VH-VL binders against Small ribosomal subunit protein uS3 (rps3). Designs and how they scored, part 3

Target 1, 230 residues: Small ribosomal subunit protein uS3 (rps3), of Nanoarchaeum equitans (q74mz4)
Amino acid sequence: MASKVIRKFIQNAKLTVFSQEFIRLYLRGANVSKVIIRQTPIVNRVIIYSARPKMISEERKAHLAKLLELKFGLEKPVIEVLPIENPNLDAHVIAERLAMGIERNIRAYRRLAQRYLETIMNAGAIGAEIVIAGRLSGQRGKTWRFKAGNLRKTGTIGQFELDRAFNIAYLKPGVAGIHVTILKPDAEIPDIIEFKSPEEISIEEIEKIDKEIAEKMKKYLETYLLAKQM

## First folded at step 2 (VH-VL)

Design c03 (framework fv_cofetuzumab)
Fold by ESMFold2-Fast, scan of step 2:
Structure c03 (fold): chain C 230 residues (1-230), chain A 121 residues (1-121), chain B 111 residues (1-111)
Amino acid sequence: as target 1 above (230 residues)
Amino acid sequence: QVQLVQSGPEVKKPGASVKVSCKASGYTFTSYGVHWVRQAPGKRLEWIGVISAYSGDTYNNQDFKGRVTMTRDTSASTAYMELSRLRSEDTAVYYCARGFLEYSDYGMDVWGQGTSVTVSS
Amino acid sequence: EIVLTQSPATLSLSPGERATLSCRASQSVSYDSSSYMHWYQQKPGQAPRLLIYDASNRATGIPARFSGSGSGTDFTLTISSLEPEDFAVYYCQQYDNWPYTFGGGTKLEIK
């Protein structure tokens, strides 16, 4: 076993990651991108960037704050919601919209991926890639890849920013993983030249992640329902 | 009038490459995918692949992987399919066809007239 | 890849008769209420013509005598009363999985 001090730091890191994931799942539909938690001795500020900030009501913020306190031990969480400057260039927004669109009409997955790829490029991306993996048609698992523009900037002078997101479409016969990569014109640090290719994403890994996330969601929703009764 | 017009017939030697063009008119070229399908004499239709006219992204049938290259020119509203390392088995009529990748796959509703490619030994 | 088997390979009928053409898939090409199957008509020396999309919907300009049915692995194209111009080769095509595949065709010929 690790000492109490070391264990505390490890637990705090895990809680931060899990709480950010929980917030995104809890607010699914509000097109949440980044979540920043700024801890102070008096209050913990939770800043949520959303493409649909009006979907996050004051009541929903209050319930989320209570869940974060109960489940993750955040003291006096204050939820702030800020709009996303360009949602069509945000990988998390696109990934959620695509996942939810596929959930509503599975037969449209190829068309939806193509439409969102066009939306991204029309918004000014240098390059974009959408990878969908899972059982989208019939009973066979498969991987589909859609790409536009240029995702390679190795050795190039100038600025670029790589934005990546993963989301899961929850389907009755199975699951589909959605990976979105967007290369934007503005970036501070250009030295990172390698990233995971679509070919390295397996159906089994996606299915495993989906199962764990679904179980976590059920437990957190039970806590939410219990808190509403209190 | 919505139509796809393909380049003329080709006769090639084994090992050569052939490039077939498909010019679109009467619709917004970038709103659809362009599918490539071939048919050898007396045989079934065989799907080669598809290219998004908008993005240039492709999906190719694995049977042609490494030999087929699909491209498009949005300013000319033209799609191209190049098949390399030709064999006698590649002798066929090659078709381009419009598909509804942006909306729904309602089938390939507009077809080119076909390009005869003969690979002679 | 999904294999489509069409039967019969050749069907000999007279104008005015009913034609029933079968297409069977090696695995299901349906999901929920949707079936990812199209039907095409091809005359000698011509490109294929779309007849039916999504198993049962008539394409634009296709006469009411053409109808499609079926789901899962078993699909049927029906021509209720044959006209002289209907004698052609008919192909089914699936788009459930890539690569898209076509059946071997059914040749409809005059008796």
Scores: ipSAE 0.005, ipTM 0.426, lowest interface PAE 14.3, mean pLDDT 78

Design c04 (framework fv_cofetuzumab)
Fold by ESMFold2-Fast, scan of step 2:
Structure c04 (fold): chain C 230 residues (1-230), chain A 120 residues (1-120), chain B 111 residues (1-111)
Amino acid sequence: as target 1 above (230 residues)
Amino acid sequence: QVQLVQSGPEVKKPGASVKVSCKASGYTFTSYDVHWVRQAPGKRLEWIGVINPDSGDTYNNQDFKGRVTMTRDTSASTAYMELSRLRSEDTAVYYCARDLSYGWEYFDYWGQGTSVTVSS
Amino acid sequence: EIVLTQSPATLSLSPGERATLSCRASQSVSSEYGSYMHWYQQKPGQAPRLLIYGASTRATGIPARFSGSGSGTDFTLTISSLEPEDFAVYYCQQYNNWPFTFGGGTKLEIK
């Protein structure tokens, strides 16, 4: 019996992670980070934390609700958008801002990475790391790594939280993968922190709903795998 | 056929500035980053900084902050490192080195070195 | 700054013997993407020569007798059977963090 219960739990957890990543990709530009799905007897509430909540229109919420119902079988979804308390300590927000900044000016990639690393540390992080891999400034692909502070736990468990995110800069000569890791003070237990993997996303199923999102998702997975190989 | 050829030896007094050149040939100059590394007599290698010859962007070791300026001339395929307010501790052989632009940031080709002596 | 400690400082061996050189980092230089450690050889009056990059990948033109291993904070360079031309100073270098740093070197000399 225990093996069947555990299997069902794992399947549900993976589906939740997949839907959360789908939401971030669908709402790119709005600096989406945390996504919570709360079930009630009447509706399923989807709470989206965004650094730019006003960019998520009622029309986009309605369309997203239809996609979540159709793709993930979420009954009666209701989309709510809330602001992020400190965007400068949020790995997903930093990764998206850095990716879009590099897309605007590829030649500034080192200065942008250093600036965001400083921004993270000034916001109160214990440590942070930014890895950029890909083609930058017309050169052959290259990996850059920037690190500040300590990414090691010190003292009692539960005093630190590890936040990780991945994003893509879409460039004329190719793509660049961006990986952000932030260690910040928190009461959460570090052992239950999970890295959300794009590998759990099914491109074929998404293509049937939205071809543009599927193309973006395919590039995301390809860049993620390329970054892992470097 | 890749070559990095550096300028000749320099002797300077404390407080002066020195500018070392590194002329690249045998590859596309703008496709590979140029690093500067020095080595004092009998001591370990010390990384000074890097320049992206395509963009002109630099990143310098904080130990040299305010004293090191790296530049390049794309038409001449030449990188430059200028070190100001020289001290006797700056006496070293200065190397330029090419960084393979894809992946693991290692120095596959080096210049022959430029000896810089700072004496009062 | 990451400090790299190489040991031994001097290693005296004869041609044909196996050499094992160690490099220890003050903090991890590895991630899920690999280990950010390189090895160089330097002979008197010459610029350093790249031997190994990414902890274990031999550079172009480097003989098979040279190999690298390790991860995290502990790295090793091995020369399986010393040739006369291998007696030189060997340096490890990390590129995990800016600034890049080098070890103090291990001098390999003839016994």
Scores: ipSAE 0.006, ipTM 0.432, lowest interface PAE 13.9, mean pLDDT 78

Design c05 (framework fv_cofetuzumab)
Fold by ESMFold2-Fast, scan of step 2:
Structure c05 (fold): chain C 230 residues (1-230), chain A 122 residues (1-122), chain B 111 residues (1-111)
Amino acid sequence: as target 1 above (230 residues)
Amino acid sequence: QVQLVQSGPEVKKPGASVKVSCKASGGTFSSYAVHWVRQAPGKRLEWIGVIIPIFGTAYNNQDFKGRVTMTRDTSASTAYMELSRLRSEDTAVYYCARVPYDFESGYYLDYWGQGTSVTVSS
Amino acid sequence: EIVLTQSPATLSLSPGERATLSCRASQSVDSFGSSYMHWYQQKPGQAPRLLIYDASNRATGIPARFSGSGSGTDFTLTISSLEPEDFAVYYCQQRSDWPYTFGGGTKLEIK
């Protein structure tokens, strides 16, 4: 039936997005931006764009490949790492650097946000915005906004593209959501992520293997969705 | 503080098998890859292979193909290396060492076990 | 596999002198703008100790007299002024590919 076909399509789309976010979480610190999965009859190539390729060792690649095979149903995965040409114009890179910077010194959040905003603009962005939203257990957090340049409305008629990213800072009292928006010229169209054998992810299975990674994945997804809606 | 503690010395006859253990403490066991390296008396260091503890997946150096088996017990935070069909030239000190996933700059053998002496004699 | 050749096999020097140790790889160990060569020190009866990683980065707690340089296939470990505790065997190791490989070692001994 049509409704079942639509639900299966949505489920598969969620699986591909979730696997991409999982890869970013697993390789946190390597400043991963774009992840492309190219399916072939022989092998599935996983191409990871990173601002710090040296952070992704052969051991991490081997472990990630096995995890993608076992948990995401990706047959014969081969991990390839490529450098990012313009890391200062990449929202995912900036968001991770800012999140990790705040984790090291939460009192520096304003200085860090301002420095990264300046870095983005100096790299040639038309406009940029950084939003930091603090979430405390059982309470609403505060929101801080930093903006520079001219951010056009969504739908710039192809002259410019908005690059958006979310990340979370893990703090003692909870988490803080970080949203980065960069307006830049002539942005690329992301490749479609394809899987040879789609499979539903089990957070419970991941928790049996590594409870800390499973907890971070749950918090990452929840914070990502909440920050995106607000 | 991370420590890797290996099992005690072994004396084996040619043709036997030996199983060396490496117990991790002070860090998350699943956050590290465990490498095995040996050194025969007066010889260079020789890489045997690596096990990724979170899944128990292993890659063995082809020079040891068919003779080496690497396993782990996550509840005991212990990695094992078993070498079968022992020969006199397998007499060596066997080391385990870790490569962490979270360190910058492409990883290195940062913490080593104290070594396990294995002597193969008739 | 990548073969590492260390030279000289033995260096006889006195405390206060400068030591220069060489390691050559059969193929380039460079990738992503970095050189994937490490240096270890080993004293009798002990496990190896990391000194230098990725060609030129000094490991935590390693004295400033130790330095590494090189890229591609040619690498050098330098000890600017030898201390008595520096007389040991030194090994280079590449992480560019599996299997990991080590050099034959350079023994630094007192004259």
Scores: ipSAE 0.000, ipTM 0.431, lowest interface PAE 15.9, mean pLDDT 77

Design c06 (framework fv_cofetuzumab)
Fold by ESMFold2-Fast, scan of step 2:
Structure c06 (fold): chain C 230 residues (1-230), chain A 121 residues (1-121), chain B 111 residues (1-111)
Amino acid sequence: as target 1 above (230 residues)
Amino acid sequence: QVQLVQSGPEVKKPGASVKVSCKASGYTFTEYYVHWVRQAPGKRLEWIGVINPSGDSTYNNQDFKGRVTMTRDTSASTAYMELSRLRSEDTAVYYCAREIYGSGDYAFDYWGQGTSVTVSS
Amino acid sequence: EIVLTQSPATLSLSPGERATLSCRASQSVSTYDSSYMHWYQQKPGQAPRLLIYGASSRATGIPARFSGSGSGTDFTLTISSLEPEDFAVYYCQQYESSPFTFGGGTKLEIK
């Protein structure tokens, strides 16, 4: 039956998205970009691309594998960590570095955004944009936008890849959402599972699996929606 | 005010187990990771591991392989660290500490007063 | 594991003087603009107290005379003008990779 097969596929896709986001939250600080789950008859290989692979110890990998097996039902997970070719052109890496940098010195948010724009452009990007939304100064929430280069695709000369990421700075007055967009020269498009937007992630479904992850995902979703409306 | 209060001193024989408690107050216990750190007399601080109080997840320093167990009681706002198969080298002051900002930072903003554990025959 | 070497082991100074404490890592604990180094103060019979996190950010309630700087493998804690309560042992800690490790400490004592 088609309807049953489709429903099962959608449910499995949601679990994959949940596990990918859990991995990024669990390994926060390791600058995780893409997470690929390769299914084989023997094992499920979980390939994690990280700008700081040394942050992910063998103990952390073993614990993560156990959590994925027990809480997400991933059969025989094997964690592999691979370095990112150019972390300065990776939106997820930049977004996490920005978020953690702002957490360490909230007052430096503007200087950090400009520094990372410079870093991205020096790495060869066509254009980049950083959007920060939340309470970073004063009492009222606000949105700041920082741009460099050209973010508009034009013509058919060459190909351009748009990389987008969202992350959260955890601050004492609340949270601040960080959106990073990088337009880079045509790069090989890997066969990766597309990450769904945060609003497509069901907090209730995650809560059935892990209460801690649901709490973090709830904060992530709330911050994403706040940044989106501002 | 944030406060972490640890259990009293322990004297154990080699091969025994010790369980140290850390009672939290002044904040929402389940919102902050709890780390365990020890310091032998005249030596540097040594990180033992961390527990997430909202779940059952722990992550431990491999040097304590198979000997450390971390648990928590959310109703009592108390974290526990049990170290088994004690050796004389385990003689130290054991601290619990709260991690700021939750995940990724590993900076310890509030510490318990410490629990002295002496392992001697 | 990353080894942190603090120097000097003991620093003898008088109140009002400037103190400069060094921490050297066996490998880089920095990535771009972020440095994964914290500083703690410990007085005899007490638990450590967080002073600086992320190499340069002062923790809540820490006086302005305390400042941190450095990147890569070389980090410094500076106390601009020593007060009597500042004579203690100071430790650096890295969180670039597990296991998280601490330096051997610098004992700041009255001259």
Scores: ipSAE 0.000, ipTM 0.432, lowest interface PAE 15.2, mean pLDDT 79

Design c07 (framework fv_cofetuzumab)
Fold by ESMFold2-Fast, scan of step 2:
Structure c07 (fold): chain C 230 residues (1-230), chain A 120 residues (1-120), chain B 111 residues (1-111)
Amino acid sequence: as target 1 above (230 residues)
Amino acid sequence: QVQLVQSGPEVKKPGASVKVSCKASGYTFTGYYMHWVRQAPGKRLEWIGWINPNSGGTYNNQDFKGRVTMTRDTSASTAYMELSRLRSEDTAVYYCARRGLTYFGSYDYWGQGTSVTVSS
Amino acid sequence: EIVLTQSPATLSLSPGERATLSCRASQSVSDYGTSYLAWYQQKPGQAPRLLIYDASNRATGIPARFSGSGSGTDFTLTISSLEPEDFAVYYCQQSSEWPLTFGGGTKLEIK
């Protein structure tokens, strides 16, 4: 039964992708990265990884749950927020910060891109690239590329070890697209629910994912509670 | 093409139950929530609830206080709405409707309607 | 629950005229730039047909003469130049809060 539920969820990948993008847009400013949606017969767990968990209040979670039910038909969503271990190595976090920075000062786009590249590399990335496309200078659209380190695939390094994100800076003359690519030294385990064919997902793999989420939540609670005591 | 085809008209006595079916075709049945709406003669549309065909989970309007049961058969791409302990006030045309995803929370496709008459 | 009030209850016009239909909500059905309000057309013996969603977006296949506007609690459906097939009952619907609710309808009839 569980295996069939997981297969049906993966087959509904379009709903998953659009829900994740909606969540990132709705929670813009909270630096949301990974979003995991787990369907069960009783409840749908929505696990949101954020670099600014305190920005996602109980009121915002309740409102988001309502919107997910109304807009995507997600039944009884339970919103869980977990912190990101290193926001400076997270492509979605960097992309949002850069987009919002450019929105505050369009003329600073080059300086901001170079600063974030240095921030990423100082956090321990093997390589990183930032691509900005749009009308940021002059009267024409242009593409700017900024890169540092090595983004080459070597040895056993797979495509899934690259963290990629896209975001948009909303400017008065239009929009500018921002692409961030980061090659991490110890890439996180790919989300099996999102990246495997339905037939390849086993009950054991589902249990591994649940255990991993539970362990991260425990680590988050211990870290957050200890920070309050410090 | 997307189609929702409902079962034929029903005449029931007060206290009985009625079960209306809605057969979907032309899209992935488990990809969209199915809602139920009714309309009494000369009255406004009234929302009954929804079912998630993928999970079987449901939400029912509190106005019906436990009289509504929604189910589905994924192999037949068919949704069902059963209303129990019927009253004369339940006389209405019952519609199934597909709820759109991502771009709006409105009903993009409707069944033709099933007339339910409750009389002694 | 959110109550939707439509006015007028009946609107008598001739083909070629402009129709303006109102829908007012008892509380806001808008947030973060989106208004969760739709408009439907219903002809006798038929199921409703979606015209407008998210207050101002025309559904697929709906003629350009139909337009929606408004935000918060005050919404309008406009038909710029009535065609004979436009004489029907029009309903607004909110999807901002459970339970979902519909307005009482506006009957558009030939004068």
Scores: ipSAE 0.000, ipTM 0.428, lowest interface PAE 15.2, mean pLDDT 78

Design c08 (framework fv_cofetuzumab)
Fold by ESMFold2-Fast, scan of step 2:
Structure c08 (fold): chain C 230 residues (1-230), chain A 123 residues (1-123), chain B 111 residues (1-111)
Amino acid sequence: as target 1 above (230 residues)
Amino acid sequence: QVQLVQSGPEVKKPGASVKVSCKASGYTFTSYYMHWVRQAPGKRLEWIGIINPSGGSTYNNQDFKGRVTMTRDTSASTAYMELSRLRSEDTAVYYCARSEYDILTGPDYFDYWGQGTSVTVSS
Amino acid sequence: EIVLTQSPATLSLSPGERATLSCRASQSVSSSYDSYLAWYQQKPGQAPRLLIYGASSRATGIPARFSGSGSGTDFTLTISSLEPEDFAVYYCQQYGDSPLTFGGGTKLEIK
C-alpha cells in the first residue's frame, strides 16, 4: 500500500514528513513550498523551494544544515534554495501568506481570503478553494469556505495539476487551520494526488530539539484534527 | 575535452593489493563525483563505490566491505581505488566514471568513463 | 539491492531492423518527478558509452534512432533502424537506490 519515493538510502516515512515540516517551520516567513531530500551516504541533498529566497541567508542555511545533522541525524546535508516559478499558483506559499496575514489582523480574514483567491485566479488557476477552520470572530469554532473558478473539470485529461496545502494561524484566542486547494494548468493529472498528513510527525523528537517549535507542532496537529472533524 | 586516463594493467597474486589511478582533465575535478565500476570477463558491470573529490568522503558497496579504499589528490586531479586481499574472482577490468553533482536531479549515471584497467589475479 | 533483469540475453537481427530491449527492476526506480534509469552501449575492448538517462533523455551525441521509454519497474530501449555500428552489448543501470546496480546485458548480434 505505501507509496515509496526512491532514494539512495531508505528513510522512514515519518522522518521524511517530520524533516520537511520542521524545515517549513524553521524557515517560516520565507514562503517555503516543496522540500526534496535526496539521500545518499555521501551527502543528503536538501532542495528548498521558496518564494522569498533572499530571506534564507547563507548563515541560516548553515545553521539549518547543522541542526539537521546534529539533532535529526541527517548525514552531511547540502542545502540549496531555489525560487518558485509562480508563487501565486503555489498552495503552500498562499497558505503561509494567508496564515501570517490573519495573525497580524484577525478581523481581515475574509478580505485576505478573497484577495488571495483573486490573486490565484489572476495567476491562471482553473479553480481554487480556501478553507479556514477555527475561532476567528470570538464566538464558536466555525469553518469558512471561499471558492473561485471551477474545481470540477470533467473531460479534460492530462492538462492540469491539483495542489494542496495546510497551515496554521497562531492567534491569541487559539489557532486557525487554513487549507488551500489550487487547480492549475500545464501539468498532467497524476493517477493519485498525495496530501501528506501531519499526523506522521513525531512531536517527541521535535521537543528534544526546540520546545517552542514542538508546542507549535502540537497545535498544528490538534488544529488539523479539529478541522478534519468539522 | 573531458578525459579520464587510467593506470596500466596489473597482474597480482591472491592476497595482494592493487591500486588503480584515474587522472581527470578538461573539467573542474572537485565539481563532479567519481565512481569505480568493474566488469569481470563475461559478467555484468558491478558498482564498487563513489568518492566526492571536493571533501574526500566515500561510500563503498557492501559487497566490497573492508577491502576497498578510495582516495583522491586534488592538486593532481587524480582519483585512486585500492582493492586489498585479492581473490581470483577479482579478475576484471576496473573503470573510473564521472557523475554530475546536480542538487536538483542528483544524477548517478556516468557521462564519461576511463578506458579501463585490466587487473588479473592468478597464482 | 535492486536487481535489474534484461531480456533477451541475446538478440540476433539484421541491419535496418528495429531492436527492442527490455529492463525490469525488482522494485520501482521512479519517483513522482523522474525515473532513475540509464542505458549504456559497450563494444568489445571499450568502456561503456552513455545512451539514455532518466529513462527517456538522450545523452549528447546519441543518434535519434535510440529512444528509451518506461517507468516504475518496466523499461525499454528501442533502436528504430539498426546500423552496423549498433551491434554491441547494452546495459541498463538504476540510480534510484544504493548500491547502484546494472542489468545483465543484452548482446545485439548480426543474424
Scores: ipSAE 0.000, ipTM 0.424, lowest interface PAE 17.2, mean pLDDT 79

Design c09 (framework fv_cofetuzumab)
Fold by ESMFold2-Fast, scan of step 2:
Structure c09 (fold): chain C 230 residues (1-230), chain A 120 residues (1-120), chain B 111 residues (1-111)
Amino acid sequence: as target 1 above (230 residues)
Amino acid sequence: QVQLVQSGPEVKKPGASVKVSCKASGYTFTDYAMHWVRQAPGKRLEWIGWINAGSGDTYNNQDFKGRVTMTRDTSASTAYMELSRLRSEDTAVYYCARGWDYGDSPFDYWGQGTSVTVSS
Amino acid sequence: EIVLTQSPATLSLSPGERATLSCRASQSVGYSSDSYLAWYQQKPGQAPRLLIYDASNRATGIPARFSGSGSGTDFTLTISSLEPEDFAVYYCQQRYNWPLTFGGGTKLEIK
């Protein structure tokens, strides 16, 4: 019945989200933003938006297609890579760049957050926020927040889009979660505004597919829960 | 060993364009940013801007707006800086310098410099 | 833009002496515990060489006689005992705000 139909829809939506996150992890370094999976009776089109599309070679696309088919059960996946219109206004791109920058030099986390915040605002954002949570350089779990501009539009709601992204910096002391929020000037308000929660990630299911990816997800979830408790 | 090797000296007339190259070796080119800095005779160092070698994202100092174009070739590990509508005041030595991600790091390695002379 | 003022413009010393070079910023170039101030050495006909970054961190391969200190708007580069190879021009640089800016330089010359 209705309840069963709703449960099926939720399960399919979660599988799509997990597939999208797997793709971002698999293609880490290519600055992947939006991943759209369009199902047709003939083929499943996987459209990947990337700030570095040339990093996604034809061989890498072919291998990804096989993984999606064999591990996630996507029939006849076809990978298409498209460039991002403005990567400096894309929360996923900024979050990955910041995470990888901090991994390169953990001591630079404040400077990098400040610079990326300026990069976002200089690209024309109305408002932006960067939140870094976790253990950095021997400290207990902490949360750092950096903000610029106005992240809310309390009157007119027609011309703005709130873009949110999460990424993880993998560090010697542990991991740090990075949350990026950008309010864009020439955007539409989406029907659903969701802040991605690590609690939605099933570590056991991912481990059956790829143990390395599952280990990264487990560290992320632990960092999220630790930061949430603080 | 990290090395940045720049193209040779250029002599241009006012109104012309110049394109300077900077070939990187000894590191993963796409993991770093490349900055461009110039120094006019007897003057201080002046920052022109940066390019992220991986993404191709750039930022240009407003003093050069509309005249500077920065590009890179990832297969050749080479960065380029093109300055158009040259003036005599653009006579300087132009340097490329490596920075970390997105251009806000110290410049740990520098090219040898390219002399650009603009004279009528 | 952030203006960096270096003093003195010229400093005449002999090998073995201590050199102290100043850099003052028109506004703070720090955030929290970090300072985004670097020092470079430039010899005639050569590209600059990074000596110190983030006010006090010595770059790899830089001799221990070079040290940096300071925070906020006031920064100092110290060379504890000058070697003949140290006579050069020294520039400070801030990376806190865009555009990135450099000081006017201090020329160390031999007496």
Scores: ipSAE 0.005, ipTM 0.432, lowest interface PAE 13.3, mean pLDDT 79

